# Ledger of designs, part 13: miniprotein binders against p81326

Target 1, 226 residues: p81326
Amino acid sequence: MLHFGGFIMEINHISKILEKEREEYIRNKVEEYLKQGFSKDDAVNKANQSWRTYIGHRIQDVIYNLLKKFLKDSGLKVTTDKALNNRNLPEELDKVKRLIAINYGEYLFLPDADVIVYKVENNDIKIIAIISVKNSFRERRFETTYWKLKLKESPVTSHIKVFLATPDKDNEISYKCPNGKPKKMRIILEYELDGIYFLKEDFEETEKAKHFGKIVEDIIEISKKL

## First folded at step 2 (miniprotein)

Design S7
Fold by ESMFold2-Fast, scan of step 2:
Structure S7 (fold): chain B 226 residues (1-226), chain A 80 residues (1-80)
Amino acid sequence: as target 1 above (226 residues)
Amino acid sequence: SMKKILIAIWVPDEETAKRIAEEIKRLAEELGLEVIIEVRGNRIAIFIESDDEEKLRELVKRILELAEKYGADVLVWIEE
């Protein structure tokens, strides 16, 4: 059994394992691309891009499993946007999908909800939070913010907390004022989102920007108010 | 259809934020637009909904000019 501090230690251990896995993954992918006829520089660049895609999915899986494990005893359930895109949805997940979908006239879309936390009381479902998982911010810097703003438009979804979870390896949003000048992306994401949870040791901590280990306690506290 | 605009402004301190928020309120009143303004420490959030696209565009322009005068960081989201 782990208490909250033990959960934080487990997250730190997983981060170290993923970093070791990265080196071997990159080596193997570089060899693969070289065999396909790419130059050494191109092979390295392609291997790094492949890793960014791979680790993104890997981090999502880790976060899903950890949240499912630690929220179960609090009566909370966890699912993913991949599960909600299944053609044959159980009734419970079909209700979750309907409660989180955003209307664009003739079209309904799910927000950037890699992981979804909800509770069931009687036959009613209450969405507690959605978590967007970002390994990097290159081309989709404010996508999570866009979805937060869309969810705020409807009484059905305005209560849903929107969190960002990220290792932020490239220090893109870890600091608010790293050089004395405000980092616009960090300021905007922190302002508009309900929380940013870092899968790393070093960052500027605030009331809304925390180590990932804090997410379990925060979600449980939010659920008690709903 | 109603247009929805969200503007966020960051300034050096809370006193400056409150002063700028008051100026923005006056600009909105001059154009006959209702706005929701939230001040959180050194941050200002402005929420505008209107079907008068001309007045909306003019208000956004004046807000951006005001932010530039104060050397403030600003972000604008336009949602339909």
Scores: ipSAE 0.000, ipTM 0.089, lowest interface PAE 21.4, mean pLDDT 76

Design S8
Fold by ESMFold2-Fast, scan of step 2:
Structure S8 (fold): chain B 226 residues (1-226), chain A 80 residues (1-80)
Amino acid sequence: as target 1 above (226 residues)
Amino acid sequence: SMKWIAIFIEVPDEETAKRIAEEIKRLAEELGLEVDIFVRGNRILIAIESDDEEKLRELVKRILELAEKYGAKVYVIIEE
């Protein structure tokens, strides 16, 4: 039986590190922009915009490393769509890419698969889940849902679970009906996706909407059914 | 603040839904707008986000005209 206490502790530790990292990043970027001749207000605004881009990639890397570490002993492997975009792919990753790619006539595209979980059993590769990481929902709110829909259309990919992972600091999808006002994004995302995993404590939990701390257990359980 | 619009279109079959989705994608591209389009069976969900309200209104107008041409059921949700 696996013990997930260490996973929860790592998530809590990383949250504290990211908070400190944000403060240092903003301070350094403000100094850089001030040296370039921007006003204080413009420097602060540009630094905040830069952080939003940076943290998106940073959270993806964090989730990748956490899942790689905590799924290893269950015989599960983790990769990224960035790794799959390398020109010279190892044979195993080339097979992973082919098993998740979606055909559009003359073109073949990868879904929004920031993190990919798969297993190698005998000489066969099975894709378990793809995880789209969203720091905010101001842009491309339903991109993950589109890829879920496309994956469902093929018998090769229809079994692949599509998850969303998000800190949702702006409470954009944390609740279905806060203050009596329906959050259409939350309702649609929960309905269409296989799961939403929050990197925060305060949110409306459902069968599909859970703390990120539950993702390892869920992925292992799904893998056993394949 | 950015204006967000979701349009749901329901048609008789999946083939018609896919055809309409492709036409909507082209209309959005012509206006330089990013659009998320999802086809699920005989249903289409279109999500549009833009701070250019004039282009957004134009795209919505063209989408509604296209849906009427196909005799489709349409639901529009607007959030600012």
Scores: ipSAE 0.000, ipTM 0.163, lowest interface PAE 18.6, mean pLDDT 78

Design S9
Fold by ESMFold2-Fast, scan of step 2:
Structure S9 (fold): chain B 226 residues (1-226), chain A 80 residues (1-80)
Amino acid sequence: as target 1 above (226 residues)
Amino acid sequence: SMKKIEIYIFVPDEETAKRIAEEIKRLAEELGLYVVIEVRGNRIEILIWSDDEEKLRELVKRILELAEKYGAYVVVEIEE
């Protein structure tokens, strides 16, 4: 039996590292933009936009590495859509790619599967879950939902769990108040997706909306039923 | 009006990735654009944003030409 306290401690440790990394990143970027002749207000705004983009990739890498580390002993493997977009794929990853691809006639396209969890049994691959990582939703707010609905249409992919992982810093889907007006985006994402995992403490927890610390145990439990 | 472009370049090894990353940084400096470049094993991750779309298109073009020269696989994602 795995002890998931270690996973939670690792998340908390990384969160503190990312906070310090943010402060230094913003400071350095503000200095850089000021040297380029931007006003103080413009430099600060550009630095914050730069950080939002940087942290998106950084969180994706963090989630990939955490899941790879903590799922290893359960016989589960982790990859990324970036790895699957390599032209020279190992046989195993080529099979993974084909098993999550969405069919558009003669064409196959990958969903927004930032992190992919699968298992290998007797040289056969079974996809357990795909995780979409979003640090902001902006105008692409229902992209993950679209891919969930497309995967659901095929018997090859309909069993695959589709999860969203997000710090949701701007409270775009943190439906905290049960008696307040619910945010439409939160309602739709929670309804259509298999789960939402928050990289923050302040949110309304439901059966599908949980702290990221629960993701490893949930994935392991799902894999046992496949 | 500021556009964000993410470019991922896959090459055979980390040494090749580092060389390509250095060339891309030089290209960005020539055009006066700020870029974030990270080397992760055999992968290069490039993040570019600018409100100067003409310079942005020129940099992307030069990056794609450089990647083609090395026989590298490239993924480009544009966030509008």
Scores: ipSAE 0.000, ipTM 0.101, lowest interface PAE 19.8, mean pLDDT 78

Design T1
Fold by ESMFold2-Fast, scan of step 2:
Structure T1 (fold): chain B 226 residues (1-226), chain A 80 residues (1-80)
Amino acid sequence: as target 1 above (226 residues)
Amino acid sequence: SMKKIRITIEVPDEETAKLIAEWIKLLAEELGLEVEIEVRGNRIEIRIESDDEEELRYLVKFILLLAEEYGAKVEVEIEE
């Protein structure tokens, strides 16, 4: 049956397979756009955008479904901030929402919690982790760190792990400057967050910056300590 | 234009077959494709029907690359 070693192995295989398919997809799309009369530069840009659209909008759903499937046997539950934004919530999800919501006087806001992992023990809900999924860091570079710092302020939420999951295909936080120093954004994100999980193979690995294949094992280990 | 494809994969053992079947299910769900997958010992039988030829082609290629990685025997049949 499935086990964590199998999960890690398959994530690595999928990463390699997806990269090979991406190269083929881009090549075919470039040829298609050139045939339509686009310039070479435009064809390449459109092909890359097409790939990002094809894969990017589903990456959050992929992560949600993978975590739901592989955490089930460990008694862990997975939900999304989209599910928590429904006005008619089941009692269990309403409790999850209240345990991660941040109070700003008259207002309550959910953190950037694309995917939420929790457990239920004797009608008591314990939030294990929230995962922010980012394909791009253009505008809201430190939104995830802001929410981590806010959650840290309360005894109710300070135990919640805040993770970032990203393919970082533009090398915005996995790139290393010529002098060997990581970019400012990478330094800040790694310092403030509990972990960064890359859906790519080529990056500078650290204690907190890992391959996405490690996320299931890490979450289960964290849940055992709570 | 509905396309119908049948894929059969043979791997070293039942545990590997179940693991591969699970990954194919996950990708099919994400692509919004309806697939029928049956594991019989070390053999995986997959039936895919879709009018989205691009997504179907992507899933089939993923399956073939995954099978190649495990050194599996693969048979593909395109049906009407």
Scores: ipSAE 0.000, ipTM 0.115, lowest interface PAE 19.3, mean pLDDT 76

Design T2
Fold by ESMFold2-Fast, scan of step 2:
Structure T2 (fold): chain B 226 residues (1-226), chain A 80 residues (1-80)
Amino acid sequence: as target 1 above (226 residues)
Amino acid sequence: SMKKIRITIEVPDEEYAKFIALIIKELAEELGLEVEIEVRGNRIEIRIESDDEEKLRELVKLILWLAELYGAKVEVEIEE
């Protein structure tokens, strides 16, 4: 069992491991592209592009694995949007998919629910939270907010908590500005979402913007009210 | 006093096993520890010998966290 007070300290270990992973990934990809005949500049650019795609999926996997481990003893289950897109779904996951799908007239779409937390009570499924994982905010700044607003429109999905999880390595929303002024994007995301969880230590915590280590206890508390 | 530890990590496939082994090697080098790492298909076998208990504990902790981040199965055996 992980102690929550110690979990924030463990985020430094996660950050160190991800940095070593980045170094090895870039090194290997540059070597691969050079062997294919690309110039040094092209190889570096292609490796960096490949890393941006890779790290997005990698951080999602990290969050999934941590939540799966630390929520298991609380009777909570964790799945992913990737699992829900499999052709042959187990009955339980098919029910989860149906409970988070959003109706667009003739079409049903899943929100950007990278990680989904739910519970099974008797044979009934209750969705607790969806977690959107963002490595950067360059292109899709308000995508998570859009899905929160869509889910809130339906009585079937309005209870579902929508969280953002991010390392925010570039300090785009974590309030690590020298002058301490909040950025517009941070203000909007924090206002509209149910919570933001940072995979970093150095930022100003608020009631809704917290260290990632607090997500487990928050989810457990929410589940008890459902 | 020299301590010997064996760690076995099981991951989904051989490519992940090789990749994780490289990360472990770099973590060990950063801590100044000598490790023997062997990849057998989707399994990684690590042997560590050190009389520096603090560094050894730190490396084991990092390896356990690395395994957790990859959803890997881990077994640790201590050989006094």
Scores: ipSAE 0.401, ipTM 0.784, lowest interface PAE 2.3, mean pLDDT 82
ESMFold2-Fast, scan of step 3: ipSAE 0.000; ipTM 0.259

Design T3
Fold by ESMFold2-Fast, scan of step 2:
Structure T3 (fold): chain B 226 residues (1-226), chain A 80 residues (1-80)
Amino acid sequence: as target 1 above (226 residues)
Amino acid sequence: SMKKIRITIEVPDEETAKWIAELIKYLAELLGLEVEIEVRGNRIEIRIESDDEELLRFLVEIILELAEKYGAKVEVEIEE
């Protein structure tokens, strides 16, 4: 039988294999863009952007289905922001959408919540956590922090935990500077967010920065207090 | 349209074959892919169907990596 921890080890291993495939993917995409008339520099940049988008979607799908499977026995439900943007929403998902909306005066907008965990009790919905999945921090590095601060401002959404899940393959928030101090981005993200879950082994653990294997038990514990 | 692939994996022993089959079934379910798996001794036969070519490639790469890790030989065939 595959245990949750065993699955996480396989995800880390798969991530390493995808890095090897990256070279061929990039090479093929560069040729494709050159054929379309782009300059060599533009073709390379577009190919790298394409790879980051592709791998990000694959990791997000895996995380969504993994959480859905392992939280189900605890009466917790999982959805995605993509699902909430469907035209014909079931009543339950429409309620979830309304409960995570952020108020901008007379307008309401959804945060960029890749994965959303909630529970249903007596036909009432309680949002437990929002999980942002980041495979790279080159762009929009504080986007998750922005949404956390906005959610914190409203009594309707202030209880919602905001987590970051990341393989951090480039060591952008898990690498320490030569003086031993964490980088500014790591310090800010850890301070403002409710937790950071790494899909890798090489990082310094803290109360808020943990291996992804801990996320299921943490979410279940949080849900019991709500 | 729907793509169908057949993967055959040969491992050193039946116990390893059953473990790999269980792992692949679990991963396919998590990815939302339709899969048929059959174990015959030390041989595993897998049939996967999806119209998402990128997702199929992703799962195939996972299977190839797992097979290598467990000392297996793999054959992949695309069926229409």
Scores: ipSAE 0.000, ipTM 0.219, lowest interface PAE 12.2, mean pLDDT 76

Design T4
Fold by ESMFold2-Fast, scan of step 2:
Structure T4 (fold): chain B 226 residues (1-226), chain A 80 residues (1-80)
Amino acid sequence: as target 1 above (226 residues)
Amino acid sequence: SMKKIRITIEVPDEETAKYIAFEIKILAEELGLEVEIEVRGNRIEIRIESDDEEKLRWLVLAILYLAEDYGAKVEVEIEE
């Protein structure tokens, strides 16, 4: 399919842009911290911490825009947890928020749903999938798994697919058994989640672990069964 | 050299505390580190003991970033 080919091309182009953006961002942040009186080692460390936060938001925005563009013709809608936390929420998004929230007694919390895919049929809303975007696995590595397990406990949310999308540049979950040693993080995430989508070429592909270029087709297929 | 670290995290509510405690247990297990975690209402008390300074530093850093994401108050105490 031509539109899926275009999707893969856009992902590859964006990846190259992000690498150049990283080099410039880190250089500028190191200079900024050095001017504030930090040592070179501390400045480099702080710049890398800042980049991890920056790139996380940047990748989320890229994924949101790509999915919105490529799912539109299939009658699927895309939103974000940021949009759902708006004070003046449109009726449709208010319904989405209510359908994805997890009940903790007196409290309702949204899962780690960086990107949310849903459909509207006859004024009825069906949540298709939530996508958690992780640039690194040094922190919050199993947050997505926790939310998946909580969503499974309710008949309202148990059908919602939970996906992880990641460039995994440090190869933390790219392989199940590198050098003959089982990688617990990859194994657990693959077991508990509905899918892992890699924004890179080099990884161990399985039925649940795929290149990000396949996510649009998979979501459309899932939506037809709801 | 054996290092002992105590971390106390205070969050808005008990459910958030339980979630953070769960995440920390999984992080420690992945690193092969043993941690003692106790949740008391909205407060989490963590004790970590290891002679692997690299893994210890990484776990502490991961805990601090996790806590920061939730706007939590954190106290770190290095025990000799």
Scores: ipSAE 0.000, ipTM 0.126, lowest interface PAE 17.9, mean pLDDT 77

Design T5
Fold by ESMFold2-Fast, scan of step 2:
Structure T5 (fold): chain B 226 residues (1-226), chain A 80 residues (1-80)
Amino acid sequence: as target 1 above (226 residues)
Amino acid sequence: SMKKIRITIEVPDEELAKIIAEFIKDLAEELGLEVEIEVRGNRIEIRIESDDEEKLRLLVYWILILAEKYGAKVEVEIEE
């Protein structure tokens, strides 16, 4: 397909740019830390931590723009949790917000939905998927899983697919132990979530853990069943 | 108010009980929960005390998933 071919080309292009940018960023940061008196191992570790912080905000916006561009011809719309937190929401986005909100007694909270895909048919809004973008798993490892479990509990939200998108440059969830077993974090995330999309080349694909280039086709297929 | 939860898991054999107990211990550590785990033959007893209700719910949910995978019998009690 023309649209899918274009998307794969842009993802491959971005992947190569990000890898080259990472290599240069890490090299420069390692030199900086070495000059400050850190050991080579400490300098490398600090440089990697700096890269993870730097790329986190950027990758979320890249994913949003790519999905918005490549899903629009399929009648699908894309928004962000940042957009849904505006005080004066357009009617359409206000409806999207209400359809993904989780009830905690007197309070309603939005899940950690960095990117939200939905469709509008006959004035009816259907939420297709939410995508959590994680550059690092250090602080809130089970956050995406928690929101998936909460969404499953309601008939209104149980159909919504929850995906994780991550470069996983530190091999936190794409690595296998020497005995061939995935790490416990990978096992739990893959079991509970509807899919994991890696922004990297070197990993073993499964039915649910795929290269990011497959996400557009998967979302379109899901939307046809709703 | 702090909640106390007791979970008892009965599995087919003693070696499997030890493996499942280690998996639960790792999950609790990831969630930052302090748990007491005791293995007695083919039975696992878990005691958790926390005021973080959402973390407790997550751990319980994953324990139920493990139990289903291994055909285990599970009892959950909320202690005051």
Scores: ipSAE 0.000, ipTM 0.169, lowest interface PAE 16.5, mean pLDDT 76

Design T6
Fold by ESMFold2-Fast, scan of step 2:
Structure T6 (fold): chain B 226 residues (1-226), chain A 80 residues (1-80)
Amino acid sequence: as target 1 above (226 residues)
Amino acid sequence: SMKKIRITIEVPDEETAKEIAWAIKFLAEYLGLEVEIEVRGNRIEIRIESDDEEYLRILVKLILFLAEKYGAKVEVEIEE
């Protein structure tokens, strides 16, 4: 046990492990871009952007697969914005796309809907929730909030719940007022969104800010009311 | 590179330990990670080995979340 180097691992230690591996990824990507002829500053910037894209996709895939598995027995279906952007959509997914798309004149754009939960009843589709997956808040901090506000403008989409799911490894939105300093991002996101689900142990829990493990039961309860 | 982690979880009773062990095994299988789980009374011992570091970190975070939700005592040992 403890005399063999055992210890209680807090989420901040896991965050440090993630940071060390991020540093290794960045270092390798910088070398790759330098070999391609980019300047040192450009190589560093490109490597950082590559990391944000890479880790975001991996976390998003995990969340998609978990929700698909756990919601199946409740008659709920799960898809992604990537699936909805395919050419020649199946009829069901084409209907889903039309029910969440936002109109900008002659153009239709999808919200930041990394994961979409819907149900099919008597050939009618009802969108339950969209989930935006964010592993970093340094860039595009309020993109999810913008889409929530746009969805609220239409009677077709105003019922759709908009959730944020995040490991928040950098503690950017884990607490509303850490060390007496209000965190605008956490406060605004909690106020405007329907929920924030954390893939971590340490955070300030509220009626809207919960552990990710609560998301399945919450979605099922919402679906029963629609 | 391959990472090896040992997690020990202590809960109030054997029934709770079996329930949590089952949930962890389910999550690991779902994420495609290989995990060895052993239940001894009210204690759960988990051994995880993976070269998929991102998924490994997600699994560890989910395990810690489950442990906290059950009010369990957790001990983690990491081999680099």
Scores: ipSAE 0.000, ipTM 0.148, lowest interface PAE 17.3, mean pLDDT 75

Design U1
Fold by ESMFold2-Fast, scan of step 2:
Structure U1 (fold): chain B 226 residues (1-226), chain A 81 residues (1-81)
Amino acid sequence: as target 1 above (226 residues)
Amino acid sequence: DRYEVFILIRGDPEKVREAAEEAVRIAKELGAEVWVEERDGEIIIYIEGLSEEEARRIAEEIRKIAEEKGLEVLVYIRKLE
């Protein structure tokens, strides 16, 4: 039984929790920096910078837990690149790691895949999708595109869907210019990736750029075709 | 403003290597920093330390070299900072 309405409700509930968490985090960090002797303006700026780093990891963990919970009844499993980098891997995760690894001549490297969705059928593992979670696009704007291009080039990994999930609070890729044209980064990301899922309401949906609430349904549909 | 150029060249492994070697020579002549990542039939080149004009010029020059060799080429120009 699929609980799509429950998924949307949990997204809304967690969004409210994260906003309250932000207020408390910033308040505590400002106090901490003031105790260290920083000015009020510097303390506020440093607290906001700290929050931007913190929320990136928090959103990744939230997405991991949401997908794990809501894909379980469809026979789908979820892991992270952090889990795959553990020294001692269970057999199943070691196999997942090998199936997503990219060849660099003598070396194999794991892509920077924040969340990985796979299925197990009769001990055979199939990777369904990787999801890159980005809170901002400041320095590494085309990193997700790079991994998509690398994965496309192997018959082992070419079927793997590469998705971007982002709140895009600064409207870096969800905003269209006054002339109606999307920004260059949005055009490139949407062209190369298999989908973009926004953790926000205010954007124009396309076939590939959707509300995050659609991701579970899309992943299940993709899995059934594999 | 500093710019970085990402170049992906695909095709015949021998021709890909020839194109990559030419690209690296051109980038070094401009005093740029170059990274190269190689796979069978595919080369990825990162060039950093360029002005906007230098980034556009080198991207176009490398594209021409690859296309003249019958290779597929993809170029992305990134603004740092």
Scores: ipSAE 0.000, ipTM 0.097, lowest interface PAE 19.2, mean pLDDT 77

Design U2
Fold by ESMFold2-Fast, scan of step 2:
Structure U2 (fold): chain B 226 residues (1-226), chain A 81 residues (1-81)
Amino acid sequence: as target 1 above (226 residues)
Amino acid sequence: DRYYVLIWIRGDPEKVREAAEEAVRIAKELGAEVEVLERDGEIFIIIRGLSEEEARRIAEEIRKIAEEKGLEVEVLIEKLE
């Protein structure tokens, strides 16, 4: 399992790249908003809001590429909900979509499945895990728990692990109160989800709340039990 | 084209759904790539492959639709690097 060390190294390298990317992005966005006539304080606030939206998409792509690279040798496949929304799906991805989609009468919705890990055995597809990537969506964090609860309702999807991956830059779910109690969002997310993987170092570690560096090893262990 | 529009719509779930369906229709008429994330009476719509002019036009049209339905709406226009 030599690639686990390589995985940690690439996470650290990408973290440095993303921090530099953030500095350049914020600088450019502040300049743009100032040209639009916003005050300095408003320009900075809008630039930070824009970065949070941008980096969410960027982190999703990063996580997808890292997992695809490091799970390949374990016989595991990775896709995204964006790929599943393609009109001309290959048969394999069409099956993946059907195995995770939730029906609401005339409507079919994908859960918060930013990244999907599955395996193929004897032409059968087994979904291993769905990873929801959140970059400080404060009020929207409970949506991941909603999708977890919906997936649990069906025997077809009840085995699927639902993970949250987040840098949690604003310390919304990683910070402890002075009395040592976790915040409400952390308590609810950890209770309902199968795991939280932090793209940061400063958090309360538990059996379910881990550094993102543990995710490859955990997914491989889960896949062996299916 | 290098622009995309991020739209957040919140309010009555049925009205949010109506606004989202209209937004998707408008975006597809422009030949744009559309991604919709619908969650508990909130919806994020991501529209990609736009020129700057198309991004500003579609953002305004969708804002108007959402506001006419009494929904809260936030729109961000971004340029991919």
Scores: ipSAE 0.000, ipTM 0.106, lowest interface PAE 19.1, mean pLDDT 77

Design U3
Fold by ESMFold2-Fast, scan of step 2:
Structure U3 (fold): chain B 226 residues (1-226), chain A 81 residues (1-81)
Amino acid sequence: as target 1 above (226 residues)
Amino acid sequence: DRYEVWIYIEGDPEKVREAAEEAVRIAKELGAEVLVEERDGEIVIFIDGLSEEEARRIAEEIRKIAEEKGLEVYVEIRKLE
């Protein structure tokens, strides 16, 4: 319990750092765009767009480091799709890549697997979960569900849990039926995926939609059954 | 040691796509690994497996391509070791 309390404390600490980083990033980008001749409104809009892209990758790094730190004591390993695309791939990661790849005839493609959790047991690798990190849902909103459905088609990958992690700052999937109107995206994502983990406090919690602070405990529980 | 180049491009979607295709072509000619993420008229490109000189050259070349197309571009060079 205290171990997971430490994880929650680090999430809270990092959330505060990211918010301050956001303010500094946007301020600097607004100044940059103003110097390029953009209007104040255009500069602010462009800075916010730039932040959405930046924070997506930044949050991926944060999630990777947090999971690596808090899963190691349970014998679990963490990598990224970025690492799997490295030219000089170690044997262990080469095996991980092969175990999550989806077959399209003569072609093999990786799913949207920003962060990958696996274990090594008696020199055998078992993939536990893949985590897709989404900062925005404006494009490719159901890409994660597509990968989940594809992974279910193969006995090699059907056991792999597919999670979505998101700050959802625009409240695009935070509630199932806000103001009496069903939110199709939230409903479909929750139905098809194995879990949604929010990096925010204000959202509708369900058995599958939880605060990110629950993810370490959930992954450890899943790993014990594989 | 190994270097990677992070590229963020935004603007007109058709011109963004053209710039991304040129960036991928240049990276592949160098034998580099390329990852592309497209989001709502924005594209992020990761190019890995570069030497320091290759990273600096490709960063400058892609910046010029994007600027010539009137696109906004952010480029960062990272050392992986």
Scores: ipSAE 0.000, ipTM 0.124, lowest interface PAE 17.0, mean pLDDT 78

